# VHH binders against Uncharacterized protein MJ1408: the designs that were tried, part 20

Target 1, 350 residues: Uncharacterized protein MJ1408, of Methanocaldococcus jannaschii (q58803)
Amino acid sequence: MSREANPFKKMPTILMPDELMAKALRRGEKVANEMRQKELPWLLKARFVEEHKVRTIASVVADNLQKVIDKTPPVRKLPKFYQEMVEVLVGIDDFKKSMGAFKWASELVRKLGNEYARKIRKARTPQQAGKLRKEFVGRVKSILEQIHPEMAFVAVAREKLKDLPTFKDLPTVVIAGYPNVGKSTLLKKLTGADVEINSYPFTTKGINVGYIGEIQMVDTPGLLDRPLYERNDIELQAILALNYLANLILFIIDASEFCGYTIEEQINLLKEIKDLFKAPIVVAINKIDLVDEERVKEIEEKLKEVGIEEILKISADKDIGLDELKERLKKIAIKEFLKDKDAENKELEC
Below, E stands for the ipSAE of ESMFold2; O stands for the ipSAE of ESMFold2 at other seeds; V2 stands for 0.75 times the mean of E and O plus 0.25 times the DockQ between their complexes.

## First folded at step 8 (VHH; framework vhh_6qgx_2)

Design u6 (at its last look DockQ between E and O 0.74; V2 from the best seeds 0.00; counts 0 for: pae E 2.5 > 2)
Fold by ESMFold2 at other seeds, look of step 8:
Structure u6 (fold): chain B 350 residues (1-350), chain A 125 residues (1-125)
Amino acid sequence: as target 1 above (350 residues)
Amino acid sequence: QVQLVESGGGLVQAGGSLRLSCAASGFTFSRYEMAWFRRAPGKEREFVAAISWEGGDTFYTDSVKGRFTISRDHAKNTVSLQMNSLRPEDTAVYYCAAEIGWTPDEYLTSYYDYWGQGTRVTVSA
């Protein structure tokens, strides 16, 4: 559950053209100084020094660009959740185009390095060898300046992607409901110990991840806790990415309305989530210790009218009904998870 | 240009503590990774700990996890290594290293261009 499991966490810092060029020139000069210690005739030593300087500069630049490509996961092979997050935060096509620019520049710099190394081996004077090396450096700087926009784009993309949450490949329950309905208390009681907080787009609270055995529980403060019609298209896409995680939605209703929302408002939110998600929904009527049984029955009847068949009655504070809830969540989440794995296996066989 | 100066080495008894410091100049915020390496008698330099100026992440070799803490002082442009529960096998010359950019899990000596002169730590049994 560490951030080191994020598929984008291993991306290196993207150096800008002047930074990468300066690094390459530093290492080229180190190699040149080492080569000057060789005992060679004057002209041959000059060729040798300048040739190795060119080869080193070319390798440093090309290898650093290629390393960004190599350490960036291939987006189309990631789990669908991560693919959707890349699209929402960055844009998959633009990201791939920028990686293409890195590849083009890396290959061109390597090609030019070989070309100039051959020319330097034929230099008639030390001055000619030095002039060729300076010309090569100018060409490399120009190439890096040409891809500067793509380097900047990837740098911004890296900042957005490096802190994405990591999720285990386990049956997953996503919790929804208005603020103060008892989601956090319930999560702690069901999973034990404090949950871990992870970053998630468009919420400053992050997401909370906990476990009931091998069932992954995800609480999304700030995401599934208010009417969705107020969100822009990008925020809605980030919320809809949860479809790739959720095997089951657990919606929490506060029977007492002390959360500040009426039962009708809470049911309206439930309807919105039901419309947006493919996963089955279990509703937990919480805080039943604060209302009479007639009120709970009224809420239950309203839920059945909306089409909710999986309803549990609980009090997280009083530890009422939690064992039954755990068992029901596990049964449904595992069943749905296995169905998804079967569908994925058939797709991979194609 | 980056320049690194270590301090804080010395002789200490096993189980004791020592704090190393590395003063750096020429750094820009969030652009340089800092690391500590050490060379034990008769051994090659080995990675000890790293900290990213860019993100504030820290990394440790397994033998020092839980005992050593790398930290930075942004205002003074210094990096420190707090060494607790010292053992005789921690005896080494400790080097501060730096390089522009952060490349996770690449903690070989060849990844760093800038090095201090080293400070000696001796842990007596």
Scores: ipSAE 0.475, ipTM 0.815, lowest interface PAE 2.1, mean pLDDT 86
Fold by ESMFold2, look of step 8:
Structure u6 (fold): chain B 350 residues (1-350), chain A 125 residues (1-125)
Amino acid sequence: as target 1 above (350 residues)
Amino acid sequence: QVQLVESGGGLVQAGGSLRLSCAASGFTFSRYEMAWFRRAPGKEREFVAAISWEGGDTFYTDSVKGRFTISRDHAKNTVSLQMNSLRPEDTAVYYCAAEIGWTPDEYLTSYYDYWGQGTRVTVSA
């Protein structure tokens, strides 16, 4: 099913000016050779050959440029997640400007093709017809060189955008917490072995996607696992794009601190995540098998002080508390997903 | 100057397999989409399969989907067509084709400027 496909996957290769011009000239010469085989008077044949060469070159160039536009989704009409990714990776304004340059060049090349074809039909000599075609080709080369920076920009943008992740339109839980708190173990236990890896900006680990029935679970190694002061603004904007996917945040705390972070450090990260995301947060206190009940109670009290209402106590390794966690995640994620769908429908009414 | 040379055709019994190969030279192989077309006796050329320049995207005509596999080898500048579960209706001359760039879902004969001479595949009942 491609209903939830990356909208940039269909973008064609962006040819550079010399590549596109060479392709157009090859096809122009092919047409010219076909026309030369016709039995026509000398001047009429010269006009016919050069006219069809000009029209072919114009159409090859203009159609190539227009096809890039047609196969590139308008950014404003994309889901908000993809709009944010375009801003982060390439810049929306520069992307739109470059598409405008493609459109301008395509339309100008078509216009010039028609103008030169009409002039060629009126040529008095074969030499005049050939000169007009050469002038047309020179004008097309100039137009392509003028938009060369925009062509290069779109080529780079295509490479950055074509591998953006896709997600099903389902209730979505995003998992957060420091490294080694048990996020990946928990994801595997909750969803089984079927975890998909997707690329995401600023992490070479990608993101892991798994499912509990109709609930989409997203593990974010390298993204939601370190404090804001360690992130540059571009990385933070990529993280914030997850707001457009997440219906619920599952934050994992390692009660044992064997992950290498104190409970205070983990709660400080939780506070930062809470401030970044609009979605509600469920906290799972993991590794309760490694600490006493009084420590877990102390952690729970600290979590309530920072405004966390949904707290679960688990051990992913020992399969403790996982059924209750699954049920709670499903209930909240579905509720929030339906609320987001209602808000989306109201926005479309305007 | 550009050369596409097919090999691997021949006679095979229905249900058998063949592997076609196309050696490419005279252009930057990694910038080109590669495709296979075929022409059955008395018919026009028809699209069989295409593969993107990086090798990650493939497309097949419905009649060969699940039976044929297109692949490319950037180290050897070759594109291959693995044909399994062959049927008498697969009998045709198979042509390798190439064009600069990748335009998803555009697989007409007119899209490709470069063609091989073809290799004959005959599938007997």
Scores: ipSAE 0.417, ipTM 0.785, lowest interface PAE 2.5, mean pLDDT 86
ESMFold2 (binder alone), look of step 8: mean pLDDT 82; pTM 0.842

## First folded at step 9 (VHH)

Design v1 (from u1 with T103Y; framework vhh_6qgx_2; at its last look DockQ between E and O 0.84; V2 from the best seeds 0.67)
Fold by ESMFold2 at other seeds, look of step 9:
Structure v1 (fold): chain B 350 residues (1-350), chain A 126 residues (1-126)
Amino acid sequence: as target 1 above (350 residues)
Amino acid sequence: QVQLVESGGGLVQAGGSLRLSCAASGFTFSRYEMAWFRRAPGKEREFVAAISWEGGDTFYTDSVKGRFTISRDHAKNTVSLQMNSLRPEDTAVYYCAAEIGWYPDEYLHTSYYDYWGQGTRVTVSA
């Protein structure tokens, strides 16, 4: 029903040690001031004030660290796409190690809070109670400084991951082809008003997501529209993450070459994408209204020579062949999606 | 020494506009979530709008969506609330609030924020 959100969008701001300690001390002093208003004998008041201050500081610090853990999905339980993006953008092992440091610190602060609260209940003087609270605060500061590198790492990771696109667990078609071959027109004609722009690493144009019923259509301007030798290794890894989304690649050929690329250049890009992706490829020969039938047949034969079995002939501008294309995309994408689900289930049973 | 000082309140006729401003000092403005709350006569403070400490993200209570716009100016350390198409039920004292960082679903609650301004009164006549 509702669209699935990017699991990293719920990550809270990661506070640095001084920031978190200042917040905890502020909240502790607020509680201390409230306790000082109570009508109690001097020693009992001192004990209760310091004990509640310690418990509040411990809770603020430990809860903050734990809430980061609670709002951060366990990476290995995420869909493979998000796992790959974590690896590419930050590194899974370092991310897991940092979450472990948060957990360790949160648990240690709670343990120390309980220990010092018990010691304060036994204090014989207000001065002894105050000394114990000061010692506790020093220990918490030390723990936070010890995990400062992990806190900084997670803060950077949050900034990189929070803007990742949201994808549903649906049969997915990824669209590829040179600029101006008709990708945007076709996407709009097939999906209508539900095309949304999402950010994606290494492109300022984002990634376009639309739907044909239960079929998720993804267009990747700036990613799958130029020769791959122009990409560095990290960019290529981000592009390869699309393998975990794509059940089918739809490659668009401009039969007229008005896009500015020859048929041979377009087929060379197709071959590069074929080598990178595991999903089957459907090729749509677009703009057939601008060329004769002999030219289209020539293009078909070239595509068969490079191993393309699914070829459709369309004109997005003239609404030619779009119904057949839509039905073929649905059939193949659903078949591949279900095949992947069956394989995934068998692996879990082993 | 943290201070939040609201301004821009006043009397306005229904359908009119006001712009509230909150000047912030005593903390690193760019690290703080800024929010507007309001207290109508006889009611408790309620959430109106918030803007993320990094900029971009804004949040609104349903009754003000499309009519109110929250913004912040890091050069002037101010947060503003542009209020258009005002209604009598918008009559309230409006408070600026601040807290370090952002936490999902907690930013809606008064208990999330430690820092508050004194408030500026907005009265919308029928």
Scores: ipSAE 0.607, ipTM 0.869, lowest interface PAE 1.2, mean pLDDT 87
Fold by ESMFold2, look of step 9:
Structure v1 (fold): chain B 350 residues (1-350), chain A 126 residues (1-126)
Amino acid sequence: as target 1 above (350 residues)
Amino acid sequence: QVQLVESGGGLVQAGGSLRLSCAASGFTFSRYEMAWFRRAPGKEREFVAAISWEGGDTFYTDSVKGRFTISRDHAKNTVSLQMNSLRPEDTAVYYCAAEIGWYPDEYLHTSYYDYWGQGTRVTVSA
C-alpha cells in the first residue's frame, strides 16, 4: 500500500510565526536589493523598493498559509474512515477552526499588502515609505501571533495524520482473534509472502495488509485480539473506525486451545466483536488437525448458539480447507462491498 | 550569518566512491530540509538528494538511487552524500542547499532553497 493516497500526505511543514516572518523578510530583502539597482530618482526608487518589499512579504506569508489550506482537503469530503480518524486523533471542530484561521489570516495579509503598497506609492519622503513598510510588517507579525495557537495545532495534527494507513477501495476482510490462534500463518497462506505493515493508532505492531486477488485482507495485532474492557474510550473509537473499512470480519478460533485461551474465552471475544461491528462475521475453526472431530462439532454448536451462521473448519498449517475459505471470503466480502457502494452512491445523488 | 560549506570533492575513477560533506551554520539545523544538487558541464543544476528535517526521510533522483546515500548529523550540523559506484555521468559541481520546512513537489526545485554552498567539484574518469 502506497501512503500517497493518504489525503494528508501532501500537507506542507507548518511554520511558526517567527519562522514564517523570517522567511518572508529574507525574500523581501532579496527583492529590495534587486529593485535598488534600477536607475530612478531618489524618491521614486525609495517608493519602488519599499512597495516591492511589502508585496513580496505579503505574498510569501499569504501563499504559505494558503498552501496549507490548498493541500488539506475539507474533512467532510473525505471517506468516512478518515473523518473518524481525524475526530479521534485531533478533533474535527478544532481542525476546521484552525483551517478557518489560516484562511482569515492569508486573506487579511493580502488585503494589508495591497493597502500598504498603495500608501507607499504616495509616500512624500523615503522615510515615510520605510515607516509604512515597517508598520505593515508589524501588522503581519501581529496577525501571525494571533493565529499562533492554530498554527501549532495544525503542526501537531499534520504529524498525527500524515502516517494514517492507506487502504485500497476494495472488498475488505478484517481478521480478528486472540494471539497465537494462527492469524499470521493464515494470512500468509491466503495472500502469499508479501504482507505490508501499516501504522494504526494504539498499536505499536501496526496492521498487516495482504491480498487475495482483489480482496484486501487486514490483520490487526493489538487491536482486535483482546477484550474491550482493557480499552479506554478514545482507543475504542479508533477500533470502531474499522467499521468503515471492514466488509467482513474473519474470526479465528484455535480449536486446540494451545493459544492459551479456552474456547469460552475465545467465544466471549467473538461476542464483543460481534456487538461492535456491523459487518457479517465468518468464523474459521483453526487447528482442526490437533483435535478430534467431536471437539470441532462442540465448538461449532457453541458458535451457532452465539448466532454465527458462517463457520469453516481449517488447518492453516496443514493447508486444510483454505480453498473453500478463500471462495467464501471473496463471495461475502464482494457482496457486502457492492452493497456499501450502492448505499454511498444513493447518498451522493441526494 | 548562514553558511554552507561543501567538501570532499575530487577526481575518482569510474566504480569508485566519494563522500561529500556540507557544514552548516547560522540557522536552526533541525528545522531545515537539506539537499544536494549538481551541475554537470553545460547543464543546469539538477536535484540529487534531499533529507527531511523531520523523521530523516530521504529522497533521491532515479539515476542515483541505490548508489548514493544522504545522511545528516545534528551534533555536527552536517549533511553528507556518500557516493558509490560512480559513473562518468556523475561528473558535476555538487551544491549543498537548505531551506526551512518541507513543501511537497517544491523541495526538488532550486527555487525552493534560499541557502546554497559554493560547490565542490567531482570528476569521474572512465
Scores: ipSAE 0.633, ipTM 0.875, lowest interface PAE 1.0, mean pLDDT 87
ESMFold2 (binder alone), look of step 9: mean pLDDT 81; pTM 0.839

Design v2 (from u1 with T103L; framework vhh_6qgx_2; at its last look DockQ between E and O 0.92; V2 from the best seeds 0.69)
Fold by ESMFold2 at other seeds, look of step 9:
Structure v2 (fold): chain B 350 residues (1-350), chain A 126 residues (1-126)
Amino acid sequence: as target 1 above (350 residues)
Amino acid sequence: QVQLVESGGGLVQAGGSLRLSCAASGFTFSRYEMAWFRRAPGKEREFVAAISWEGGDTFYTDSVKGRFTISRDHAKNTVSLQMNSLRPEDTAVYYCAAEIGWLPDEYLHTSYYDYWGQGTRVTVSA
């Protein structure tokens, strides 16, 4: 069983200016010691030692900065879910600006390394060669301090982004509903034992991911289980990023109200979810084993009044109606997923 | 002054276990990738396991997955390698290595690490 890794998981450690400079100086001195063992005339040896020290320091610094760029995914080429999460968590423009600073510094350090290596080849004394190398090191330190804010920004961004959930490019159903309506039980019954917990912003419980064949099921405890007006704008933006993931919303209603919320409260939450998401909604009326058929019909009529046409009647605990639910979820999620892929392809053409 | 000191090597029968330890000093332990490499008789040093400077991510060569566990203790400045279900093929001198930060393509290679311990010998008898 394969799953795509979080695109930010492979970002390297972002070294601060003093850390990177210290590493480069260690490597430079190691090379200098190796070069001192060569049998060369005194002045030629001094030039050779200092030149290779400069080239090594330049390479260590420039390559480190370039590796950060190379191992950081270009944001605008990511699936829109990840683009939105980058905007919410760090800001796309600041992130791109900082990558530009890394590139600028890497290229400048490499250019200076070449320039000073050429100057050292012309040195008339060992002391002049050493002075040029010291000057080069000072300029590299200055360049790194100039981009210190961008290095710090990227380090913070890495910490926020490396723990984002990994989602497969599959038809995706997002489960919503108040706590204790049976979401977790239903998820386990529909997907079997393989439910993975992943972090997600603004919830300590994370996101539960499971699968029905090639259908990705996502349960969002702490996200879509309370009134959305209680959230600030940044939290709401993170919730709205789920629009780029969800092909179908499965909303669970507890017919018995033992969850602690009235049918009216549950339908009000449903209305909020309906307003925020583009994906179609299937409602599962759960715990039908605990209420009579008249109650279920009453709930069904209320759901139709608010525009819900896909309604299933289930009991997750008693394994009632789950086969029909699975088949309906698969049909709708695959249909919507293929529509999204077709629309995405046409958008790129136009 | 940076120092890495390994301990815990010895002779063990196949199927047995050993726990190697590496005491680190002279740097900010929390910023360093820590790794174990080994050199079997007549061979070059090869990667065994690494643990990220953040303390959560571990990496293992295929031949030791499920048998070896790398861990680190920031309070004691140590990294450990718990080696279970040992095989004669695990016979080697085991080296602790350290380098600041993590790079996804390079942490597997000896050239990535500037700091090395002197090694501890592990012998697994048939």
Scores: ipSAE 0.605, ipTM 0.868, lowest interface PAE 1.2, mean pLDDT 87
Fold by ESMFold2, look of step 9:
Structure v2 (fold): chain B 350 residues (1-350), chain A 126 residues (1-126)
Amino acid sequence: as target 1 above (350 residues)
Amino acid sequence: QVQLVESGGGLVQAGGSLRLSCAASGFTFSRYEMAWFRRAPGKEREFVAAISWEGGDTFYTDSVKGRFTISRDHAKNTVSLQMNSLRPEDTAVYYCAAEIGWLPDEYLHTSYYDYWGQGTRVTVSA
């Protein structure tokens, strides 16, 4: 019920046809050995052994396939962030088609298990019972080979999806800005030292998550810290999935330009992010301790010309302006989070 | 033919440490969920720790969290259980177990695993 965990984390290992068949045969032989201990006439024992072997093999195969379905969330019922990630990483239609193949195979194996178990109960000789069980096994092998491509597809999908970031359903602030503008220092100062690292597509640095009370703060090193035009279409789709998480963007400007980027370059990045994200933007002018007040005012005026109304002046290193920033972030993020929840509820009422 | 052979058991004083090892052969080690179970005298086998198919995720029963560490070495086909801060209640025969694949919430149960070692005895003296 909680939206605080990656919904794909609980997907089981996807066994390939030979692996699943081997497991089923092991379990079938174990049951057969147990049944051989029964005090029964030779023909009745053969029927009993082979029938239970068939039922066990069918159950192991069918239940394994069904467990994959049961432990895989229906994509259309997921938060939009995860829906977009499935589309970008694997393709929603192919994913759904593959789940359909698992269900088809599970149901067919179970049906065949029942049919062959009934035939075995009527076997006239132990040899006939054994032949029927061998035919059943051959049919199951064939069914698994028919869905082998879908099994392989889901195995790849599982590997891509199981490491998606885990986000809580909380007001969320996403931090952006060029490298070395002070994003990491600010995140630690606002949230404390306990920052969680998660994998995210198209960055090896991962994504950092911290908290100010019930406000989720997200830093995206390698994602929102360079010009977005450098990204191909697939990478941009993964970045834009953050629209479904971000209630507020906190953009950091280095007033000193010691980060290696001019104010104009930083404002150009800001404009790109403003155009791509629906969330409102708060700009923090950082490192104000390294420049004079007239320079900070100049930067502030340039930001207002671009349409930025929420501007804070800070020094993360010197703990200047952080309390005011924290309070402003909380107020705006909560407001926007509640607006998004209202819109989501109205959509569901249809 | 799958074989699991435990080693490293013995006598140890309370507060001490012991490292168990399980040598695995006869299967593709990287495809298997590996676990340690233990059986105290007069009790049934209980789950101790497991490690997921491809690596770093580990799972522990509450009574051993922070004291025991499970690890895999796929190159040597071994699973280890580092047991620190041992207590007399840790006295048991420790069993290595294996099964192909990982299933959520099922890895805790003895019925999940088809392959078992013979066990290695650990005795923790007061």
Scores: ipSAE 0.614, ipTM 0.866, lowest interface PAE 1.0, mean pLDDT 87
ESMFold2 (binder alone), look of step 9: mean pLDDT 81; pTM 0.840

